# Miniprotein binders against a8xhq1: the designs that were tried, part 16

Target 1, 158 residues: a8xhq1
Amino acid sequence: MVQIWQMEPYPCGDPRLPHHLFPPKKITPDELSKRTGTLYWKLDTLDQVALAKRLTTLKLEHNFKKEDIFTLDAETTANFDDKIEELFEESSVPFEQARMIIEGSAYYDVEDKNGQWVRIFCEYGDLILIPSNTCFRFTTTPKNFVKMRRFYKEEEGN

## First folded at step 9 (miniprotein)

Design f10
Fold by ESMFold2-Fast, scan of step 9:
Parts: sequence; structure tokens; C-alpha cells
Structure f10 (fold): chain B 158 residues (1-158), chain A 87 residues (1-87)
Amino acid sequence: as target 1 above (158 residues)
Amino acid sequence: SKTYRIEIRIEFDSPLEALEKAELFLIKLAEIAREHGLTIRVEIRETEDGKIEIRFEIEGVSEEVARELAELLREYFPDAEVEIRKE
């Protein structure tokens, strides 16, 4: 099951709480794409050969030449609280971003064309592609643990 | 326990098939990273000779994980250049 929802307009308190509307308003991957340009796929991780072809195609189509596995873990990550606070600050970048969750869970928030925020719950096997110049935020869920593959263009990074 | 930093370099001529094979290797490496704590970085470059080079830098590798990695590399890329350094 896909878990994407409209966020409350002025979320208060812990960023890791769901912050959905009351009652909840779910949105589809198609609605997400139309409103924000963000693409979402739930990938079949058991068919590794098909997965490898899928990810190779993604990297070639988008010219992703670099990647890493990025871990956030409250138990092992130095300055975890500061890092989570920093990652939840609204930001945008002039290049597209691809992320695939390989363990744990996280929220990616993306702003739509009307200034409304959409929250994407990401767990093992989920791949998202956020277009350039999209406002986004990131946080872990209350599990305080996520591992993800992050894909980069050749000219990105420090 | 001791941990190691491993750098792997792979070169190949046939881009699509070799890239798919490298991605399958990386998927299996990511499964090892799910079960064990690892930091992984990957870069793809074109060499002066027109070949494709993929470089993997892996940190936080225990003796157990190093053995799993050696077997995986032997299966997928027996000609890979490997450098192991103690952290």
C-alpha cells in the first residue's frame, strides 16, 4: 500500500508525527506527480535481476554518475538530533534527486504548485524522484532509523 | 572489533550489460549493508581509453563482511582491483 497524504497547513510539534489532515486526505502517485512533479514507485525487491535493469535504466536516463548509501540512526549517528533538524529545513536544489529506501523508514515532504505540502511515507523498496527546484523537507519517522541509496548527477556534491 | 576500508575498481568495455551486472552487484552489496553497518560510495567515470570505470568505496567493514564481499566480488568481478586498508 502506497502512503501519501496532504499535510496540515501549519504543522506544529515533532516533525516525525504524521501531520495529516483530519480526516486524512490520501493522494495517489498520479496526483503527486501532477501536483508536484515528484515520481514515486514501489519496487519489487525480490526480483533482483529486474530491479537491476530498472535501476540501471533510471541511472542512464537521468545521468546519475554517483551514489551513496546514507544512514540515519539515533543510536549510531553523531549529532542525530541536529542532523534531523537541519534536514527538515525547507530547501530546494537546482537538480533532480532520486532516493531509494533500503531499510527503515522516512518522510519526504514536497510542496505543490499551490504552496500546499504533501507527505510521502517511504519504506523498504520505495523509490522517489524529486524534480529540480522543488521545495522539500526530510525527516525520519519515529523509528529514528533509515538507510537509503541517494543518486547524484556527475556535477553534484562537495 | 577491527574494521576496514575497501576500495574496489572495475573497468569494462560493454556498457549496458556491464552496468546491469554492476547494479546487480550493488543490490547484493546493499543487502549486506542492510544486515551489517556499512558506508558505501559509488562513482562511474569514463577513462582516457574510453572504458567505463566504476569505483566503490566501502567503510566500516568487519572481518565477517570482508569475507562476504570477497566471495561476491569473486562471483561477479574476478578481475576487480581491490585495496584494503585498516581504519
Scores: ipSAE 0.688, ipTM 0.854, lowest interface PAE 0.6, mean pLDDT 87

Design f2
Fold by ESMFold2-Fast, scan of step 9:
Structure f2 (fold): chain B 158 residues (1-158), chain A 87 residues (1-87)
Amino acid sequence: as target 1 above (158 residues)
Amino acid sequence: SKTYRIEIRIEFDSPLEALEKAELFLIKLAEIAREHGLTIRVEIRETEDGKIEIRFEIEGVSPEQAREIAELIREYFPDAEVEIRKE
């Protein structure tokens, strides 16, 4: 199930809490794209051949030449608390970012054109593409575990 | 426990077929990694003569996983250059 929502303007306390508006305001993938330029897909992971073709197409269209698997796990990641604090700092990069969750869950927050924040709940099979120069934040959910594939352009290799 | 590093280098003339096959291999590797926290890096380059070179680096591999990965490599990339080293 797709879970995207508009965040409260000044989230206080634990970044891993949902930080809904009151009353809650859900956002569709189409609304997300219109507001932030961010693309969101829930991929079918059961058909591995179709998945491989889809991801190959994504890599070719966006010139993603490098990839890694990134893991954050409270049980095994050194300095976990410091790392998640750093990752939740507002950040912007001059290139697009693609991420696919393969295990666990995470939140990506993206700022829209009016300075409002939208939170995207990402779980197994979710693929997001954040455009260049978008202000974003990242955190795990309270499960404190996520594993994701990260796609990079050759010249950027981040 | 003992862990291994596996490095794989593959060179192909057909970019699309090679990329799709490499992606399917990564999907299978991700299933193995799901249980055991492997570190996987992939780099794809076009060589000067128009071939595609794909490099995989896999770290933190247990002995059991190394056997499974070796079998996958034989199945998907029988002509690959493979180096397996203890960490």
Scores: ipSAE 0.540, ipTM 0.790, lowest interface PAE 1.2, mean pLDDT 85

Design f3
Fold by ESMFold2-Fast, scan of step 9:
Structure f3 (fold): chain B 158 residues (1-158), chain A 87 residues (1-87)
Amino acid sequence: as target 1 above (158 residues)
Amino acid sequence: SKTYRIEIRIEFDSPLEALEKAELFLIKLAEIAREHGLTIRVEIRETEDGKIEIRFEIEGLSPEEAREIAELIREYFPDAEVEIRKE
């Protein structure tokens, strides 16, 4: 199931708590796209041929020439607490970014045009595309484990 | 311990088939990778013959991962040019 919601304006405490409004305000992928430009898809991971086609199309359409496999795991990652604290700092980059979750779960927070934050719960099979110059934050969920593919443009590599 | 780098160069007649096969390889590569910091670069270009050349550069591999990836390369791309180096 899709889980995206509007965040409370001044979240306090542990970043891994839901930080939704009370009552919760769920947001559709279409609303997410209209407010933030961020795209979200749940991919069918059982058909690996179809998955390969979908990811090939993504990479060609967006000119992603570089990727990595990124793992955060409280049990094995050196300096885990420092790394997740750093990743939760607000940042933006001058290029678009895609992320596909292949194990575990995480939150991506994106800021909309009016300065309000939207939280995206990302789990196995979820793909997100964040536009250039969008303010975002990242954290693990309380499970403290995520493995994902990260796609980038390679500006010097052509 | 030392990490390894693998460079792969492959030429194909069919662009779409080649890219989809490359992506199946990357899906399997993701299952083998254990640590973050593994970097993959993929360069795609058209040759003068109208063929597609795909280059992969994979960095940050453990000795065990490098061995497993070399076996995958033989399965997916038996005609590929492959170079494996310690970093």
Scores: ipSAE 0.542, ipTM 0.751, lowest interface PAE 1.0, mean pLDDT 83

Design f4
Fold by ESMFold2-Fast, scan of step 9:
Structure f4 (fold): chain B 158 residues (1-158), chain A 87 residues (1-87)
Amino acid sequence: as target 1 above (158 residues)
Amino acid sequence: SKTYRIEIRIEFDSPLEALEKAELFLIKLAEIAREHGLTIRVEIRETEDGKIEIRFEIEGVSEEVVREIAELIREYFPDAEVEIRKE
């Protein structure tokens, strides 16, 4: 299930709680794209040959020349609480961010053009692409574990 | 625990087919990473000869998983340059 929702305006307490509006307001991937420019796909991981072609096309279209696997795990990651606090600080970067979840779960929060925040629940098989200069936040869910592939352009870093 | 670092270098002439094969290999490596707490870095470069080079760096690999990854490399890229070192 696609799970994307509008967040409460002034979320208080633990960032890993859902922070839904009351009543909840779900948004579609299409609405997410219109409001924030962020793209979201729930990938079919069963046909690995088709998946490989799709991911190769994504990398070529966006000039992703580098990638890594990034893990956050409360059991093994040094200074986990500090890292999670740092990652949840509002930030933006001058390049596209592409992330594919391969284990666990996480939230990406993105700010729309009107200053409202949208939360994207990401789990195995989910791929997101956040455009350059978008305000975002990241956190794990209360499970405190996520593993993801991160894609990078060659010119990133300067 | 005993962990290993694996470095893989492959060069090829035709980018599309080889990139699709490398991505399929990486999908299978990611399946291993789902269960086994290793990290992977990948970089693609163009050589002066007009070839494409892909480098994989895999860290935090236990001894039993080294054998699994070595078999996967043999299957996908038997001519790859491979270095396996204890960390």
Scores: ipSAE 0.733, ipTM 0.879, lowest interface PAE 0.5, mean pLDDT 87

Design f5
Fold by ESMFold2-Fast, scan of step 9:
Structure f5 (fold): chain B 158 residues (1-158), chain A 87 residues (1-87)
Amino acid sequence: as target 1 above (158 residues)
Amino acid sequence: SKTYRIEIRIEFDSPLEALEKAELFLIKLAEIAREHGLTIRVEIRETEDGKIEIRFEIEGVSEEVAREIAERIREYFPDAEVEIRKE
């Protein structure tokens, strides 16, 4: 299930809470793209050959030459709570960001052109591409565990 | 406790086929990483001869985990160069 929604304007408290509007406002991947430029795909992880072709195409189109696997886990990550707070600080980078969730779950928040925030729930098989110079925030969900592949152009990163 | 690093290097021949094969390899490594709760770093290069070189570093693992991962990688990718180093 695709879960993307418009966030409350001034979210208070734990960043890992959903922070829905009242009433809730769901957003489709197409609406997300129109508002923020962010692309979202739920990939078929069962067909590894098709997955490899899709990711190869992504890497070639965007010149991603490096990657890592980034893990946040409340059980094993040192200073987990501090790191979550730091990652939720608003940030912007002058390059495209591609992320694929391979285990667990996380939220990526992206700011639209009118200063409103959209939250993207990311779980296993989800791939997002955030355009350059987009304001974003990141956090785990209350499950406090995520593993993701992060794709970078040579000599770029965040 | 002592931690170890695993360094992996693999070459593939054809440029077009090599990129897709390299990505399949990365998908399989990501599954192994999930099982062992480790973080890996990956760099992919195209050589002047049209070969694809992939370098992997897996850092901060125990000796037991390092040996298990290295053995699995060697079984899955017999032509990979795999080194285990103490940090």
Scores: ipSAE 0.469, ipTM 0.721, lowest interface PAE 1.1, mean pLDDT 82

Design f6
Fold by ESMFold2-Fast, scan of step 9:
Structure f6 (fold): chain B 158 residues (1-158), chain A 87 residues (1-87)
Amino acid sequence: as target 1 above (158 residues)
Amino acid sequence: SKTYRIEIRIEFDSPLEALEKAELFLIKLAEIAREHGLTIRVEIRETEDGKIEIRFEIEGVSEEVAREIAEIIREYFPDAEVEIRKE
């Protein structure tokens, strides 16, 4: 089902490994929100009318005016290894980020207020909203394939 | 193989109805994107006279998929301005 967990403090090895604590410490969407401000929803993709209303509300509430479909695929994406390395670099942006997975899977890592990292496993139908100025990292899972809708505010640069 | 680019421009009088209809269309396009190598970009803008303008750019589309998308556009937005051109 929902898979969100506390990460080990100093992950070693391949970033695509789970990197959970031992024993594993699962985190609820509510706990994720309280600790990091990040929102997570598992959407019903089969009810297209309800889905359209939900996503329209999201766009209006957060003033998302631009969108694309972004694909990362080890078999077809040019410079895949370089792109994955860049995306896994810890970063922060001064605007909200919304992502909805439409195929494949990925990890979003977000840092909480105490400097601890939480990993969010994202698969088809998952929608996440990362608040502005939150430290985050992104990687594919070992499947090395993900397609997602990315939502942007109009003033998001260039 | 040969691919096509599709550019769509649509204007609406009602912001909420326009956005919901565009979202239904995007959900349909996302289903097509799951089976085909296809890039989509969308921009929503309010015009000076208070209407909503929505632009779609679809790239990397095979001829077969371009025909399918053109039919869907005609069904959803019969008055849309559409340009389909070979890449």
Scores: ipSAE 0.575, ipTM 0.824, lowest interface PAE 1.2, mean pLDDT 86

Design f7
Fold by ESMFold2-Fast, scan of step 9:
Structure f7 (fold): chain B 158 residues (1-158), chain A 87 residues (1-87)
Amino acid sequence: as target 1 above (158 residues)
Amino acid sequence: SKTYRIEIRIEFDSPLEALEKAELFLIKLAEIAREHGLTIRVEIRETEDGKIEIRFEIEGVSEEVAREIAEFIREYFPDAEVEIRKE
């Protein structure tokens, strides 16, 4: 199940709440791509060999030469509350970002060309690619746990 | 508590074969990382003699988990260069 939606213009309160418009306005992966340039794929994780080939293709197509595994967990992460507050601040970077959720769940928020925000609910098997110079925010869901793979190019801005 | 760092270096002739095998290894390693909150970093580069080198750095593991990972690496990549250091 794919869950992407238009956010309310000025979300107030806990960033981990859905912050849907009322009534909710769902967005397809194609609409997300047209509005923000962000790509979304739900990967089949049941066949590990097929998954390895799929991710290898991604790495080659986008020249991702470095990666890490990033964990946020309210039970184990030092300064968890400060960390999630920092990650929810609007930011942009001059290189593309790829993230694959391998456990738990998170929200990635991306700004479209008209200044409106779209929230992407990311769970196990979800892969997103955020283009360079896109404004984004990140937070956990209320479950306060996510583990994800982060992919990087060898040089940013080369 | 005391934790360990593992550094792994592997060389391959074929870029596609290297990436696919490394990816399969990472899928398995992510399962171990789920239980232990490990930090894992991977880097791929071309050596001066035209081979592909893959480096893995794993941090935050207990001694028992470090030994388990080292055995897994040896089975998956028999020619891998493995170094375990206390943090």
Scores: ipSAE 0.418, ipTM 0.725, lowest interface PAE 1.5, mean pLDDT 83

Design f8
Fold by ESMFold2-Fast, scan of step 9:
Formats: sequence, C-alpha cells, structure tokens
Structure f8 (fold): chain B 158 residues (1-158), chain A 87 residues (1-87)
Amino acid sequence: as target 1 above (158 residues)
Amino acid sequence: SKTYRIEIRIEFDSPLEALEKAELFLIKLAEIAREHGLTIRVEIRETEDGKIEIRFEIEGVSEEVAREIAELIRELFPDAEVEIRKE
C-alpha cells in the first residue's frame, strides 16, 4: 500500500518514528503532487521488461544522463548516526531529485506551499521525483537500511 | 576480501530499443546489488558521430559476480566492451 501522511507540526524525538497527526491523515499521490509538486509511483517490479520501458521513458522525459546506487546501512556505513542526523536537516537543492528504492526503506519529508510537512514512506519499487528548490528531509526507518538508485541530469561542472 | 572492478561500454544507433535493453541490464544489476555489496555508476552520452554511448563502472564485486555481470551484458549487447580488473 501507498503510505503518505501529514506530519505533526514540530516533530520531536527520533526522526525515524512515524510523526503522523492524531488522528492520522493520509494523503494520496495526487494530493502530494498538488501540495508539494512531488511525484510518487509504486512501480511493478515483477515484469522487468515493462519496468525497463517505464524507466526508459522517465529518463528520456527528464533528461537523466547519470545514475548511481546509494546505500545507507547501520552495519557498514561509517559514522552512520552522524550521517542520518545530517540527512534529516532541512535542505533544498537547485535541481530535481529522482530516487528509486531497491532495498530497505526510508522516509522523504517534503514541505508544502503553506509550510506544512508531508512524509512519504518509500520501500522496494517506489520512485519519487522531488522538484528543484523544494525543502526536504531524509531518513531511514528504524530498520536503518536502504539502497536506492539516484538519477542525475548532466551538469555544467563536467 | 578479493574484489574486482568492471568497466562496460556499449554503443548503438537505434536509440529506443537499445535504451530499453540497457535499462533492463540496470534493473538486473540492481537485483544483483540487493544480494551483494557493490558500487555502480552509469553515464550516457551522444558521440561525435551521432551514436549513443553508455558507460558502466561497477566496483567491489567478487570474481563470481563479475563473471555473472559480464555474461549478462554479453547476452543483451554482444558487442559490448568489457574490462574486468582486480582491485
């Protein structure tokens, strides 16, 4: 299931806790897009040929020319706790970000037009596109492990 | 403890079908990455004669996994240039 929700204002404590409202307020992918510009898809990974066509189309539409695989793992990543704390600091970048989760799980938090935060639970097969200059935060879930494909456009600093 | 680096270069004229095959290779590499630790970097560019070139750099793999990857790319792109080097 798709799991996207409105976050509580001023979340305190461990960033890896759900931090939803009481009662919980779920948000659809369409609502996410209207509020934040962020796109979310739960991709079918069982048909690899169909998946390849879908991802090829995405790369062509957004001119993604480079990619890598990024891993965060409490067992192997040096200074894991410090890195997770840094990644959860509010940030923005002047380019769009595309991420596809291939193992584990993570939260991407995105700020909407009115300064309210939406949390996106990302797991195997989930693909997100965050617009340029959007305020975001990132963390693993309490499982402390995620692997993802990261997609990039060609930059001037070649 | 003994790891290998693989560099793969493919070049082609027909873009859509070949790009879809290259993405299929990346999907299969991601499945291998779920079972084994490895680092992947990919870059696509247009060559000066108008062809499409894709380069893959894969690091941190065992000899067995390196052979598996080389066999996989040969099935999809028989003319791929593949270099395997011990790190």
Scores: ipSAE 0.763, ipTM 0.894, lowest interface PAE 0.4, mean pLDDT 88

Design f9
Fold by ESMFold2-Fast, scan of step 9:
Structure f9 (fold): chain B 158 residues (1-158), chain A 87 residues (1-87)
Amino acid sequence: as target 1 above (158 residues)
Amino acid sequence: SKTYRIEIRIEFDSPLEALEKAELFLIKLAEIAREHGLTIRVEIRETEDGKIEIRFEIEGVSEEVAREIAELIREKFPDAEVEIRKE
């Protein structure tokens, strides 16, 4: 299945459905970057030494001074369906966002320069970096479970 | 459900290699977090004398996992300041 795709203009129904065009229109990481400024990398999680060097470089280059692990799980998270609905509301923040999936899966949707939406399927080892002031949405996939590392600059942590 | 909170403070004077070592430790903590639902927060700052300080706050940790984390810290960062408290 395609990892990144153009979304239908008016997705209706559950946010966790694929909401791709028919037929699906796959977007490459390069096209994603050109259209939205969003960067995507598939990291090798089995080579922990190389992973540590790569993530250290990311933190230094982007001045990420804080991070946490964020979990959403239909089995343990209270009011899971309401939280997913809330997280799927369009948002924009004045800082860049870096997220790395460490378990489960999620969708990040980002709006391009022409107001069209691109969906990024994120699973273990996927790292995304969304530019400041980009409109985005977030949800889990129908698996209803995700754990991710979230990276912050020192001014933006809670 | 008896759980523990772990706070770790590590200070380094060789920044790049030390940050890479700390990140490797964090990768190992994230592997533990995948299976145990614990919460992790990390903060990195530069001290006034030019050293790097890294703080870890870990919550929701079982006794068994707390011992595992403590041993990992002793192995990787013998000079780390570690506080373990019952929640």
Scores: ipSAE 0.633, ipTM 0.838, lowest interface PAE 0.7, mean pLDDT 86

Design g1
Fold by ESMFold2-Fast, scan of step 9:
Parts: C-alpha cells; sequence; structure tokens
Structure g1 (fold): chain B 158 residues (1-158), chain A 87 residues (1-87)
C-alpha cells in the first residue's frame, strides 16, 4: 500500500512519528512527482524477470553505474542514534538519488517548490528517485531498521 | 569463524541482455543479503574495446554463505573471474 502524505509545517518531537496533518492529507505518486519531481514506484518483487528488466531500464536511463547495499540497524550499526540525527538534517545534493528498500522501512521527506514537506513511507519493494538539488530528509521508522540498494552515477559514486 | 571477501569480474560483448542477466543475479544476491549481514558493491563500466565489465565486491561473508554465493555465480556466470579471500 502506497503511503505518502503532506507533513505538518513544523514537526516537533521524534522524527520517526508520522507528522501528518490533522486531518491526514494523502498524496498520490503522481501528485508527488508534480509537486517535488520525486518519482515513486511500488515494484513487483515476485516477478524477478520483470523486476530485472525494470531495474536495468532505470540504470540505463539515469546512467547509474555503481551501487551498494546500505544497512541501518539499531542493533548492529555503530553510533546509530547519531547517524539517524545526521541523516534527518535538511540537505540537498547536486545529483539525483535512487533508493530501493529491500528490508525494513524508512521515511524520505522531500520539500516542494512552495516550501511544504511531503513524507514518503518506504518499505520492501519501494523504489524512489529524488531529483538533484531537492531538499530532503531521511529517517528510519520506529522499527529502527532498513536495508536498501543505493544507485549512483558513474561520476559521483562512493 | 572466519569471514570472506568475494570479488567477481564479468565481461560481456552485448550490453542489454547481459545487463538484464547481471541484474537478475544481483536480485538473487540481494535476497541473500536480506538474511545475512554482508555488504555488496557493484560497478559497471564500458571497456576501451566497447565491451561491458561488471565488478561485484562482497564483504562480511560467512563460509556457509560464501558456498551459496559461489554456486549462484557458477549458475549465472560460469566464465566469471572470482577471487575469494579471508578477511
Amino acid sequence: as target 1 above (158 residues)
Amino acid sequence: SKTYRIEIRIEFDSPLEALEKAELFLIKLAEIAREHGLTIRVEIRETEDGKIEIRFEIEGVSEEVAREIAELIREYFPDAEVEIRVE
């Protein structure tokens, strides 16, 4: 199930809480794209051949030549609390970012052109692509665990 | 117990179908990574003679998982260059 929503203007307290408006305002993937340029797909992980074709197309269209698997886990990641605080700092990068969650869950927050924030709940099979120079934030959900594939262009990869 | 580092190097003549096969391999490798605490890095480049080269680096691999990965490599890329080292 797709879960994307408009965030409250000043989220107080734990970043891992939903921070939606009252009443909640759901955003469709199409609305997300129009407002922020961010693309969101819920991929069919059961059809591995179709998945491979889809991800190959993604990598070719965006020139993603490098990737890794990134894990953030309260049980095993050293300095977990400091890392999630750092990741929730507002930032932007001059390159596009693609992430596919393969285990656990996380929130990506993206700022639209009017300065309003949209939260994207990401879980197994979700793929997001955030455009260059977009303000974003990242955090785990209260599960405090996520594994994701991160895709990089040839010129920028770690 | 010991952990292992696995490097895989694969070279292809024709890009699209080879890239799709490599992605299918990586999907299966990522499923192994879901259950085991290993790290994976992948790099794709075009060689000077117009071929595609794909490199995989896998770290933190237990002996049991290394055997599983070795069998997967043999199934998908029997001609791949594979190097396994103790960490």
Scores: ipSAE 0.654, ipTM 0.851, lowest interface PAE 0.8, mean pLDDT 87

Design g2
Fold by ESMFold2-Fast, scan of step 9:
Structure g2 (fold): chain B 158 residues (1-158), chain A 87 residues (1-87)
Amino acid sequence: as target 1 above (158 residues)
Amino acid sequence: SKTYRIEIRIEFDSPLEALEKAELFLIKLAEIAREHGLTIRVEIRETEDGKIEIRFEIEGVSEEVAREIAELIREYFPDAKVTIRKE
């Protein structure tokens, strides 16, 4: 199930809590794209041949030449709590970011043109593409574990 | 026990089907990474003579997993250049 929602304006406390409005306001992938430019797909991981064609098309269309697997795990990652705090700081980069979760779960937060924040829950099979110069934040969920594929153009990611 | 680093180099004339095959191979490598805590880096480059080269670097590989990866390489890219080093 797709889980995207409007965030409270100033999230307080642990960034891994849901931080939704009261009452909760769900957002569709189409609304996310209209408001933030961010694309979201829930991919079928069981059809590996179709998945390979889809990801190949993505890489060609966006000129992604480099890729790695990024892991955050409270059990093995040194200074896990400090890294999560750092990753939750607002950031912006001058290039597109594509991420596909292959294990665990995470939140990506993106800011819209009106300064409102949207939280995207990402789990196995989810692919997101955040446009250049978008303000974003990242954290794990309370499960404190995620592995993801990260895609880069040649001039970045090294 | 000791872990290993595996480097794979594959070169081809850049048909779409070959890129799709390389991505399918990477999907299967990523499934191994889900279970075994290894890391993977991939780079695609165009060579001077207009061919495409894909490089895979895999780190943190146990001996048992290295055998599994070697079998997958033979299945998908029997002509690949492979180097294995102890970390």
Scores: ipSAE 0.750, ipTM 0.883, lowest interface PAE 0.5, mean pLDDT 88

Design g3
Fold by ESMFold2-Fast, scan of step 9:
Structure g3 (fold): chain B 158 residues (1-158), chain A 87 residues (1-87)
Amino acid sequence: as target 1 above (158 residues)
Amino acid sequence: SKTFRIEIRIEFDSPLEALEKAELFLIKLAEIAREHGLTIRVEIRETEDGKIEIRFEIEGVSEEVAREIAELIREYFPDAEVEIRKE
């Protein structure tokens, strides 16, 4: 199930809590794209041949030349709480960002053109593409564990 | 505990089929990364003679997992240049 929602305007406390509006306001992937430019796909991970073709096409279309696997795990990651705090700081970069969750779960928050925040729940098989110069935040969910593939253009890895 | 670094270099003439095969290989490496604590970095570049080179750098690999990865490499890219070193 796709889980994307409008965030409360002044979220307080633990960033890993849902921080949705009351009552909750769901956002569709189409609405997400219109408001923030962010693309979201739930990929079929069981058909590995089809997945390989799809990801190859993505990498060619966006000229992604580098990637890594990034892990955050409260049990093994040194200074986990500090890293979560750092990653939840608002930031923007002058290039697009692609991320595919391969294990665990995380939240990507993106700011829309009106300064409102949308939270994207990302789990195994989810792929997101955040456009350049978008304000974003990242955190794990309360499970405190995520592994993801991160895709980069050549100039982004220096 | 003993961990290993694996570096893999693969060259080919840039057919789409070879890039899809490399991605399928990476999907299987990512499955191994789901089950075991390791890091993977991948870089694709064009060589000066017009070939495509893909480099994989894998770190934090146990001896057992290194053997599993070596078998996978032999299956997918028997001509790959592979370096395995103890960290």
Scores: ipSAE 0.688, ipTM 0.861, lowest interface PAE 0.6, mean pLDDT 88

Design i1
Fold by ESMFold2-Fast, scan of step 9:
Structure i1 (fold): chain B 158 residues (1-158), chain A 87 residues (1-87)
Amino acid sequence: as target 1 above (158 residues)
Amino acid sequence: SKTYRIEIRIEFDSPLEALEKAELFLIKLAEIAREHGLTIRVEIRETEDGKIEFRFEIEGVSEEVAREIAELIREYFPDAEVEIRKE
């Protein structure tokens, strides 16, 4: 199930807690796109041939020429606590970002045009496309484990 | 070090079917990666003679998983250039 929600204005404490409004306000992928430009798809991973065609189309449409599999795991990742703290710092990059979760779970937070934050819960099969110059934050969930495919344009750095 | 590094290099004339086949192969590699502590990097580039090169680098692979990956490579790209070395 799709899980995207409006965040509380001044989230305090552990970044990995839900930080939703009280009462919770869920938003749809269409609302996410309207507010932030961010696209979200829950992909069908069971039909691998159809998935391959969809991802090939995505790569061609966006000129993604490089990718990697990025892992964060509290058990194996060196300096895990420092890395998740760094990744949760508000950031903005001048290129679009595409991420597909292949194992575990994570939160991507994106800021809308009015300064409100939206949290996107990402798990196996979820694909996120964040437009250039969008303010975002990233963290693992309390499971402290995620593996994702990260897509890059030919000229992009890490 | 009880792990291996695998480098795969594949060249083709960039027909869409070949790109879709390479992506299907990568999807199957990602399924193998789901339960293993390995890393994968992929790059698509145009060669000097105008062909398309698909390059995969896989690191942190156990011997058992390296054999599984080698079998998958032979199934999808029997003419691929493959280098497997102990880390």
Scores: ipSAE 0.640, ipTM 0.835, lowest interface PAE 0.7, mean pLDDT 87

Design i2
Fold by ESMFold2-Fast, scan of step 9:
Structure i2 (fold): chain B 158 residues (1-158), chain A 87 residues (1-87)
Amino acid sequence: as target 1 above (158 residues)
Amino acid sequence: SKTYRIEIRIEFDSPLEALEKAELFLIKLAEIAREHGLTIRVEIRETEDGKIELRFEIEGVSEEVAREIAELIREYFPDAEVEIRKE
């Protein structure tokens, strides 16, 4: 199930808590796209041939020439607490970003055109594409474990 | 215990089907990475003569998993250049 929601305006405490409004306000993938430009797909991981075609199309359409697998795990990652604190800092980059979760779970937060934040719960099979120059934050869920594929443009990074 | 680093180089004339096959290989490799703590990096380059070159670097591989990956490479890319080195 898709889980995207509008965040409270001044979240206090642990970033890994849901930080939804009271009552919760769910956002559809279409609303996410209209508000933030961010695209979200829940991919069928059981049909690996179809999955391979879909990801190949994504890489060609967006000129993603490099990728890696990124793991963040409280049990094995050195300086885990410092890393998640860093990743939760508001950031913006001049290129689009694509991420596919292959194990565990994480939150991607994106800022909309009116300065409101939307939280995207990402789990196995979820693919997101965040457009260039969008403010975002990242954190693990309280499970403190995620593995994801990260896709990069040829000119991304120095 | 001993760990290994695997480097794979593959060259293709036709990019679309080769990239789809490489992606299927990566999906299988990611399943192995889910069970084991592997670091995987991939780069796609166009050569001067218009061919596509794929490079894979895999680190932190145990001997048993290295054999499993070598068999997967043999199945998907029998003509690939493969280097397996102790870390």
Scores: ipSAE 0.515, ipTM 0.779, lowest interface PAE 1.2, mean pLDDT 85

